# VHH binders against 5'-methylthioadenosine/S-adenosylhomocysteine nucleosidase (mtnN): the designs that were tried, part 27

Target 1, 252 residues: 5'-methylthioadenosine/S-adenosylhomocysteine nucleosidase (mtnN), of Buchnera aphidicola subsp. Baizongia pistaciae (q89aq7)
Amino acid sequence: MKKEIKKNYRIGIIAALQQEVQILFNKLKNYKINKISNITFYIGNIHNIHVVLAKSGVGKVFSGITCALLLQKYKVKFIINIGSAGSLNKNLKPGSIIIPTNVCYHDVNLTAFGYSIGQIKNCPKTFLSNTLMLKLTEKYLFENKIKYQKKLMISGDIFIDTCEKKSLLKKRFPKAIAVDMEAAAIAHVCYQFNIPILIIKSISDSSDINAADNFKYFINLASKNSSLVTINVLQTLFKNTKNILFDNNNRC
Below, E stands for the ipSAE of ESMFold2; O stands for the ipSAE of OpenDDE; V2 stands for 0.75 times the mean of E and O plus 0.25 times the DockQ between their complexes.

## First folded at step 16 (VHH; framework vhh_enristomig)

Design y1 (from x1 with T52S; at its last look DockQ between E and O 0.86; V2 from the best seeds 0.79)
Fold by ESMFold2, look of step 16:
Structure y1 (fold): chain B 252 residues (1-252), chain A 122 residues (1-122)
Amino acid sequence: as target 1 above (252 residues)
Amino acid sequence: EVQLLESGGGEVQPGGSLRLSCAASGFTFSSYYMSWYRQAPGKQREWVSVISSGGSTNYAESVKGRFTISRDNAKNTLYLQMSSLRAEDTAVYYCASHYDLSSGETYDYDYWGQGTLVTVKP
């Protein structure tokens, strides 16, 4: 069954921290605030698009709960995960834009049972970003000459802050260019509910001994970049909403 | 086109000092965070220090207290004052900018110049 994008459909936008949601929150019109436990939801409009912006808290459990609530309580039809990430690629410095094509866990290891490193039982090896949303995002970035990287991003409940941990991840996931603590969990929930996801991140640190200081120093820059890309993607979507049919690329 | 021209490298004895400069062009220098990076022989490029458009600074732990980053926005120039130099500081030093989408400007923010070689003699 085909899905239509309609202007009254809600889009869920998830980030872990206040700094990561603040610019989008400042853009909300006619908004209301709802709190469930320690999770904050901002419900309103950006560029006449219905959005539910969520501050989830850090890590897989917080982001997973938040995503499920967006899908079931707020009837969100599409998810965008934004925020910051650590770099695993020497050419990615703070401020760089990352649009992952796919994501998986880095702290899951069921290889003793024949699964790939990072693979959860009964799930694909990686969770895919939605192809249509990727194409729209890439079109915006290309037309505005904004450099970005796409490829694998990995997630886990560990802040990567030593050369040893970084090196181990690069060995286990040689295609990965960035690491965060939320994206795989959000994508996992979207996979279970057959909901399209787009992930837009910006680099805040290099996942090394200086990572914590750099994160604190660069989080506002990274948050600004990921938020502004997201706002422009929403504008692009609004201009192109004339009953575009999705192809459900999140399914495997 | 973006240009970052590093200079001021050379050979120095342990404990010595050097001042590096980076002349920038092709973008609005004053709008961006600027960093120094370095790459030692056989190693990956690593971050050394950053200064924001407003002048706030941060440093890698390995150089805190020995290096000082500064900028002159009128001259489009970034500086790194290095002191108490050690053999481990031997590297090619690079200047880099950090993209800020709010600037409204588009340029090649992941451009790398040739760098300037600093050699601290054993």
Scores: ipSAE 0.710, ipTM 0.887, lowest interface PAE 1.2, mean pLDDT 89
Fold by OpenDDE, look of step 16:
Structure y1 (fold): chain B 252 residues (1-252), chain A 122 residues (1-122)
Amino acid sequence: as target 1 above (252 residues)
Amino acid sequence: EVQLLESGGGEVQPGGSLRLSCAASGFTFSSYYMSWYRQAPGKQREWVSVISSGGSTNYAESVKGRFTISRDNAKNTLYLQMSSLRAEDTAVYYCASHYDLSSGETYDYDYWGQGTLVTVKP
């Protein structure tokens, strides 16, 4: 089933940290700020696109709550999750761009009940990014000769900062290229409310013993890259069309 | 085309010093974060140090106080001064650039040079 996204629809953009939302915030015009339970919402426009930018905080619960509020309170029709991620691939270094095709939890295990590792009860094994938006994003990246990867990303309430943790994740999720703490929760909420999602991340660290130091140092770079891709994608999407139809494929 | 060429590796005794160089080309060197990585035999590649375009630096805990990263933008060259070398510092050392979309340049920075071997042994 396809959903139509009109230019007058609000787009929700969600990231965990101030650094990750700051660049987009700086682009907002005619904005107002609202805070709900330590979650900051920035309501405004970016190049005549209605945007609700949200700083969720770190972790599944904060991101989940934030996403739900975006959907129910602010009635956004599309979600973009941006920000930083840790690398699970040797070819992805700080600054690299990823646009995951799908996302799942790495800290969920209901295998005792016959579910796949990372799968929530009554949910698909993974949550899918919107296919159309992925294609449009890829087109932008390709036309601008920006390299990227599009594969599985995994999320959990664990900061990965050891070789052992990283190795375990790679073993359990051999196709995963990156790890964060929010994306799966956001995608899960989107799935629950039948809202399409796009994930645009940049690598901040290598998810090893040096992850914390790298993260602190590269969070600004990662945030910048993720944000700029997002801005450009939004511009591209709305430049030549009044309405965009999205496949609601996140239910598969 | 992005090119990174590491040099300066060799054999050194424990406690010794060595200076690595990385010659960069194919991009605006002065605008990029640059890092050193290393890979020991049988181990995964690990981050060692980074320097911003502005000259701010950070180091892995394992090399902090012993290694110094620097850059010469006029020469498009990255350096790693290593001191108090240990056996565990033995590795192939690589330099790497970090993509910044604000640079306006295309992203082909997945390139890795050949590296330079550092061997620390008596």
Scores: ipSAE 0.814, ipTM 0.914, lowest interface PAE 0.5, mean pLDDT 93
ESMFold2 (binder alone), look of step 16: mean pLDDT 81; pTM 0.815

Design y2 (from x2 with T52S; at its last fold request DockQ between E and O 0.86; V2 from the best seeds 0.85)
Fold by OpenDDE, fold request of step 17:
Structure y2 (fold): chain B 252 residues (1-252), chain A 122 residues (1-122)
Amino acid sequence: as target 1 above (252 residues)
Amino acid sequence: EVQLLESGGGEVQPGGSLRLSCAASGFTFSSYYMSWYRQAPGKQREWVSVISSGGSTNYAESVKGRFTISRDNAKNTLYLQMSSLRAEDTAVYYCASHYDLSSGEVYDYDYWGQGTLVTVKP
C-alpha cells in the first residue's frame, strides 16, 4: 500500500455523547483537547488524517454550535455526524446501521405559511447528505456485505419514548426510518455554509416505551458500529476530499 | 444463511408458565446480544428482553420479575422462561440478534423468524 501523502485538509466528526465519540477518541493520536462551554473538541490524527472530533452535547443548539465551530474555527472540509438513533422502522433494531440520504426536523411546523412539515423558512424540505460521500460509504458497506439502510432521518429536541410519539412521527414522516436529536441541526449548518455532510448512525432503541432502557443498554453497541464504519471509510473519504467538495458545490 | 426458529408457544391460563426457545444458525451465536421481541395483534413489535454474550440481562418493565432470558451457546439456543403470564402477554414472540461490527463477521442481522404464538386466556 502506497503511503498516503498528508494533505492540509481537516475532517470534522461530531457526536452528542461521550460514548459516541469514545471509540474514535481512542484512535486519535497526538491529540489536544479544547473545551468551549460544554462542548469538547479533540484535535488530532487518525490514520495520519487531521481530525477534529467533537462531543457536542444533546440537542439542536449544542450540535449546531458545535458544527459551526468546526467549520469556522477549525476550518474542516466536511462533516461526519455519527452516533445513535431511534428506530422508526420495524426492520431496524439496536445495532442496525443506517446512512441517511437526507434529514429534516420533526419539531418544526411552518405549514401555516405554506411550508412542508419539518421545513424551515428559506430552506429546502430536507437537508441532503453529500452524494459522493454516501456512494463511497455504500461501496465500503457493499464490498464488506454489511447490511444497512439509507432513507430519511428526522431530528428534534424530543426524545421519543412512547408509542404515541412514535406513531405521530411515522404519520407525519412516513419515509423516515430513524430519529435523533442532532442530525438535522448539523446538516442545516452545513447547508448554510455549503459544507458536505455524511451521517452514519446505528440504532440504539425503538423509539417506544422501552426507548430509555434500550438506549442505556445499547448505546455502546450503537456507538461502536457507527464509529467503526466511520473509521473504515475515513481514508477513502479523505482521499476524495476534492471530489467531495466539487460534488457538493455542484449539487442541485 | 441465517435462521432463527422460535418454539414453545401455546395456550396457557393466566398465572401459567411457558418456556420459549430460539434455535439460531448462520452466525456465531455466542458473539452477539440476543433479544426477545413480541407483537400483539394490532400493536407494534416491542422489545421484551436482552442478554449479552457475557450473560448480562435486561428486561422491559412490563415483564420484569416474571420473565427470565437465558442462553446456551453450546446449543446456539436462546430461551425465555415466562411465569405469571397475563392476558397482555398474548403475542407472537420473536428472537433477534444485535449486530456487532467489531466481530468481523457478516450475516443478515436484520433477519426475523416466524415467531411463536403465546396465547394467555382463561
Scores: ipSAE 0.927, ipTM 0.963, lowest interface PAE 0.4, mean pLDDT 96
Fold by ESMFold2, look of step 16:
Structure y2 (fold): chain B 252 residues (1-252), chain A 122 residues (1-122)
Amino acid sequence: as target 1 above (252 residues)
Amino acid sequence: EVQLLESGGGEVQPGGSLRLSCAASGFTFSSYYMSWYRQAPGKQREWVSVISSGGSTNYAESVKGRFTISRDNAKNTLYLQMSSLRAEDTAVYYCASHYDLSSGEVYDYDYWGQGTLVTVKP
């Protein structure tokens, strides 16, 4: 049965906050709700795709625990991380869509042991998004003429809200266009378990002195954009689910 | 084709007032959040104020209480009423839209016009 694609594969979708999961939750059909500790799981279908949607809470530990539970308890085969991010790039306004090709931590420093800034021991410098899931996402975006950016995003347990913090991150990670508090931790878990990940974010703020107010004001717009891209990507992914599974096995 | 045409800039004394306008075309203006941004020479472009499609507003702390954003959806025009102007408000001012995928409309939401220069005399 594992040789054939006859089994409905579960897709795990993770965001930190209720605003970031609400639109997907509203699209769930035939759903149930499970709580494990302070983490809420919504199990159901979006467009006939079996989805486990999780509201993890903010930060690396909450998102890491949530991802591990999705993989081990709910046996999901693919992870999509959605939600909002702060901009590190002048051309990314609130509402802009980003599909990171890779992520890493910005608050890890093991350079005393010969690693790069942001690198965890026994891990690559950055964690990669799955190539085939990226191609499917780009196909949807291209066919619908939706603009987006692909580049590095960085994560840490710090909300970036000053010019000084923003400038330091841009110096240490000159290729990074955005910052969040979850994506690298989720990607790290996926790396450890050899599970493909896709990250779909929308900008809520510019990581400056106005960041907290802009986050509060724009979170619903950013959540809407990331959620709607995700919903349409699920339709595309369903069409190509077999190819994703077999291609991922060959790349690991 | 998207166009955003800013106007109303000029020279003023400290404490003075100006009203900026932004004529929008090439997209359904009333459907989108609209913002003012500004850029002083040698600095990065920074956010100033936003108004949603439903009329709710927000402001950068540096301009709160002095600037008022508004929109006229019938005329496809965004406004910024500036009062109590200071030397640090000197910049080129731009308007911009914020993408909203739920609108179903495809347009260049990353378009930036030429802006309008506001100079507050020392």
Scores: ipSAE 0.762, ipTM 0.905, lowest interface PAE 1.0, mean pLDDT 89
ESMFold2 (binder alone), look of step 16: mean pLDDT 82; pTM 0.821
OpenDDE, look of step 16: ipSAE 0.810; ipTM 0.912
ESMFold2, fold request of step 17: ipSAE 0.756, 0.726, 0.736; ipTM 0.900, 0.888, 0.890
ESMFold2 (binder alone), fold request of step 17: mean pLDDT 81, 81, 81; pTM 0.817, 0.814, 0.819
OpenDDE, fold request of step 17: ipSAE 0.876, 0.878; ipTM 0.941, 0.940

Design y3 (from y1 with S97T; at its last look DockQ between E and O 0.92; V2 from the best seeds 0.70)
Fold by ESMFold2, look of step 16:
Structure y3 (fold): chain B 252 residues (1-252), chain A 122 residues (1-122)
Amino acid sequence: as target 1 above (252 residues)
Amino acid sequence: EVQLLESGGGEVQPGGSLRLSCAASGFTFSSYYMSWYRQAPGKQREWVSVISSGGSTNYAESVKGRFTISRDNAKNTLYLQMSSLRAEDTAVYYCATHYDLSSGETYDYDYWGQGTLVTVKP
């Protein structure tokens, strides 16, 4: 009998703010809305893929709670974190696409106990994005000639808005190109539960004295870019799932 | 190929005025956010102002009230009118576009112009 993999593959998509989820919400079909405390979940389908879209609120605690609920209450098998980020790379302008290969905290310091800056005890130095989903995303971007950056992104419960904070982060994390307030916490939860994660961000500011004003001005642009990449990744996944359903001869 | 070509820089006295232009080609200019950035000697490039495809503007605090960004979509040209110039405005000024996937174009328009030098001398 034919088995439809899409019925057994539920994807959780998480962002902090309504602007960051709105485009994906507008694409949901046959949806339900569930609110738990200050966290909103939208359960439905995008391109025939079962999706739970979550508006988590800002910061590590909100995003961590939301991710855990996606994993345990909604039984999602893959997490996509979307939204906006501040730039730490001098040539990354608002609108630029970021697909981080790995993330870590910037506001964790256990170096007194022999750990690397940003490292939590019993965790790796950085949390890795899922390799297969990165390759799928990169294939889509390459085939459509969409420029993007991939490297380290760092997260913390601090909006980076001064030269001093930005300079310190660049010194401590010289490989980091962007900063946000959610991704490392979400990746940390995914690590604990052995759930793959993909992170798709777009730049909203340069993490400098103009950061808050630029964030307000560019949040809709950043949200559109991260959402549109995400929608196309979901379409690519759906296409590949259909091709899998035509092959019943898998054996080992 | 996307091209951004700045002009209008030069030497002025404090309190003077200049108008910068950026001629754009190789993309649908009217669909994109456009910005001015600047880079002073020995410093990082910094954002100066932005204008959206719909004409909405914003400015860095250091230039508010002195600089005005505008665009002429029929001529594919971005402008920066600078007045009340100060020594700290001395920099190379760059025109830039912002990537906007929602505009329907799939090419990366995250480019910089060549720059035009503005020198404010006492």
Scores: ipSAE 0.595, ipTM 0.841, lowest interface PAE 1.9, mean pLDDT 87
Fold by OpenDDE, look of step 16:
Structure y3 (fold): chain B 252 residues (1-252), chain A 122 residues (1-122)
Amino acid sequence: as target 1 above (252 residues)
Amino acid sequence: EVQLLESGGGEVQPGGSLRLSCAASGFTFSSYYMSWYRQAPGKQREWVSVISSGGSTNYAESVKGRFTISRDNAKNTLYLQMSSLRAEDTAVYYCATHYDLSSGETYDYDYWGQGTLVTVKP
């Protein structure tokens, strides 16, 4: 089913950390700040685009709550999840851009009940990013000669900082290219409320023994890259079109 | 065309020192984060060290205090000074760029050099 995004619609942008939202925050005009349960919402405009930027905190629950609040309290019509992720692919190093096609949990296991690994009861195996928005994002990236990968990303409330953990994830999810702690939860909420989602991440670490050190060092770079892509994508989306029609395929 | 060419590898005794160089061309070297990676036989490639355009550095715990990363922007060259070398440091060492959209260049310089072999043997 196709839905329409109007220019006057409010877009929710979610990231876990201050570093990840800071660049977008700096671009906000006529903004106000609200805090709800230790979650910070920045309500304003970016280039005449209505935006609610949210710093969720780390992990599934914070990100889930944040997304739900964006949808119900602020009535956003589209969600963009931005920020950093750990690499599960040797070709992805800190700073690399990913735009996942789909996302699922890596710390969910209901296989005892016949579900696939990572699958939640009464949910699809993976949550899908919006196809049209992905294509538009890809077009931007291509036109600007920005390399990227688009495949499965996995999420869980585990920071991956050992080779053993990484190997296990790769074994269970051989198609996954990155891991974070928020994306699947956000996508899950979007799925429940029938809201489209786009995920734009940049790699902060290699998800191995050096992950913590890399993360601390590269979080700013990853945040910058993710944010800049997001800003430009938003501009591209709304620059030449009055309305955007998209397939709400995240229900599949 | 972007090129990264590592040099300075060789055989050295445990406790010895070696200085690696990476000659960069085809991009604005001074604007990019640069890292050293290494890959030992039969092992995965691992991050070793990074230096920002501003000169801030970070190191893997395994090499901290022994290795020093530096850069000469005028020469478009990245360096890795290795000291107190150990057998476990034996690997092919690679230099690499990190993509930075804030640099003003949108082209992803996801390039790896061919590497230079470092062998630490008695």
Scores: ipSAE 0.648, ipTM 0.845, lowest interface PAE 0.8, mean pLDDT 92
ESMFold2 (binder alone), look of step 16: mean pLDDT 80; pTM 0.805

Design y4 (from x1 with T52A; at its last look DockQ between E and O 0.83; V2 from the best seeds 0.78)
Fold by ESMFold2, look of step 16:
Structure y4 (fold): chain B 252 residues (1-252), chain A 122 residues (1-122)
Amino acid sequence: as target 1 above (252 residues)
Amino acid sequence: EVQLLESGGGEVQPGGSLRLSCAASGFTFSSYYMSWYRQAPGKQREWVSVIASGGSTNYAESVKGRFTISRDNAKNTLYLQMSSLRAEDTAVYYCASHYDLSSGETYDYDYWGQGTLVTVKP
């Protein structure tokens, strides 16, 4: 699904942990704070873009609830999922930036009923990121000579921290470059509500025996990188919508 | 153009020691987390140790207590002091940086040098 980006378009930004939202929160202007259960929403503006920033908690259920609330209570029209991910590929080290083209679950197995591994009934094999926002993000990264990778990311309610778990995921999902615990659930909700999604992650660990320790060590670096890419994408969005409106007026 | 020049590898007996060095250029070395990685023959490259720009360190479980990472920001040099070496430490060792977008600097942070070979005799 492709949708136009409009100046008053409200954007929802979701991450699981405070470290993952803190830099964006520090950039919010004229904000309000609202709590629903243990989910915190920060409502304000970044670069004159209307933003609802949410700290969801870890995992599929928390992120799914948070996404649904962003869509229905706060009426956001676009979702950005940010934060950290574990690497499944040897060339992705902590700090690396990934912009997944698609996501799916790794902890869903309905193959006994004829579905692909990771596929839920009545859903596509993978959930797609919004093409326009991907292109905009890639343009920003390319013009600033910032390296990134895209491809498949997979999600599940399991922190991947052993060679055995990592090897199994690489076998089942050979195209996957990274793993997290939220993105597929958020994308699934967006699919249900026909809302575009963009996912911006940075690597915090290598999904191996050292993963938990490296996650703790690198979470702030990963959070900084994913947040700063997001802030710059929002700035680019604001400039592009402003230029479009200005250009239309100038043609007269 | 970024360069990472690893040195100090060689052959040692089990229980021996080596000090690896990595001379860095082409980026502002002091601004970044720096790591050592290693790759044994026929295996994937694996993380060994990291040191933050502020000096805090962390280690893979397999090397804790035996390896010490350090940096000299004035010389743009990363070090790995290896002691109590074992056969399973045999590998080519590489240094690497971890990108930090807040630096405002861009460079080839996915650059890999030739590495330095460490061989622990059987």
Scores: ipSAE 0.691, ipTM 0.873, lowest interface PAE 1.3, mean pLDDT 89
Fold by OpenDDE, look of step 16:
Structure y4 (fold): chain B 252 residues (1-252), chain A 122 residues (1-122)
Amino acid sequence: as target 1 above (252 residues)
Amino acid sequence: EVQLLESGGGEVQPGGSLRLSCAASGFTFSSYYMSWYRQAPGKQREWVSVIASGGSTNYAESVKGRFTISRDNAKNTLYLQMSSLRAEDTAVYYCASHYDLSSGETYDYDYWGQGTLVTVKP
């Protein structure tokens, strides 16, 4: 089933940290600020695109609440999750760009009830990114000769800062290329409300013993890269006057 | 094409010093974060140090106080001054650049040089 996204629809952009939303905030025009339960919403326009930018805070619950509010209170029709992630792939270093095809929890385990590791009851094994938006993003990246990876990302309320933790994740999720603390929760909410999602992340750290130091140092770079990709993708997407049809296959 | 060429490796005694160099080409060196990584035999590659375009630096805890990262933008060269070397510092050392989309340059910075071997032995 295809959903039509009109240019006048609001797009929700969600990130956890101030650094991650700051660049987009700086691009907002005619904006209003609203705070709900320590979540900051920036309502405005980016290049004549209606945007609600949200700083969610860290973790599944904050990101989930934020996403739900974007969808129900602000009636956004598309969600873009941006920001930083830890690398689970040796080829991904700080600054690298990823656009995950799907995302799941790494801190969920209902295997006792026959579910796959990371799978929530009555949910798919993984939550899918919107295929059309992925393709559009890939086109932009390709045309601009920007390298990226698109594979599984995993999320959980654990900051990965040890080799042991990293190794365990890689063992459980051998296809995962990055880890964060928000994406799966956001995707889950999108799934629940049948809203398409795109995830654009940049690597901030290597998810090892040096993760905290790297994160602190590279969060600005990662935030910049993620944000700029997002801005450019939005520009590309809405360059034409025609409505865009999106496949809602993210519920598969 | 991005190229990074590491040099300066060799054998040194514990407590000794060594200076590594990385010659960079194929991109605007002065605009990029640059890092040193190292990989010991049988171990995963680990981050060692980073220097921003503006000169700010950070270090892994394991090398903090012993290693000093620096750069010469005029020479497109990254340096790692190592002091008080230990056996556990034995590794192949790699130079790496970090992509910045604001640079306006294409992203082909997944490149890894051949590295330079540092061996700390009595």
Scores: ipSAE 0.823, ipTM 0.919, lowest interface PAE 0.5, mean pLDDT 93
ESMFold2 (binder alone), look of step 16: mean pLDDT 81; pTM 0.810

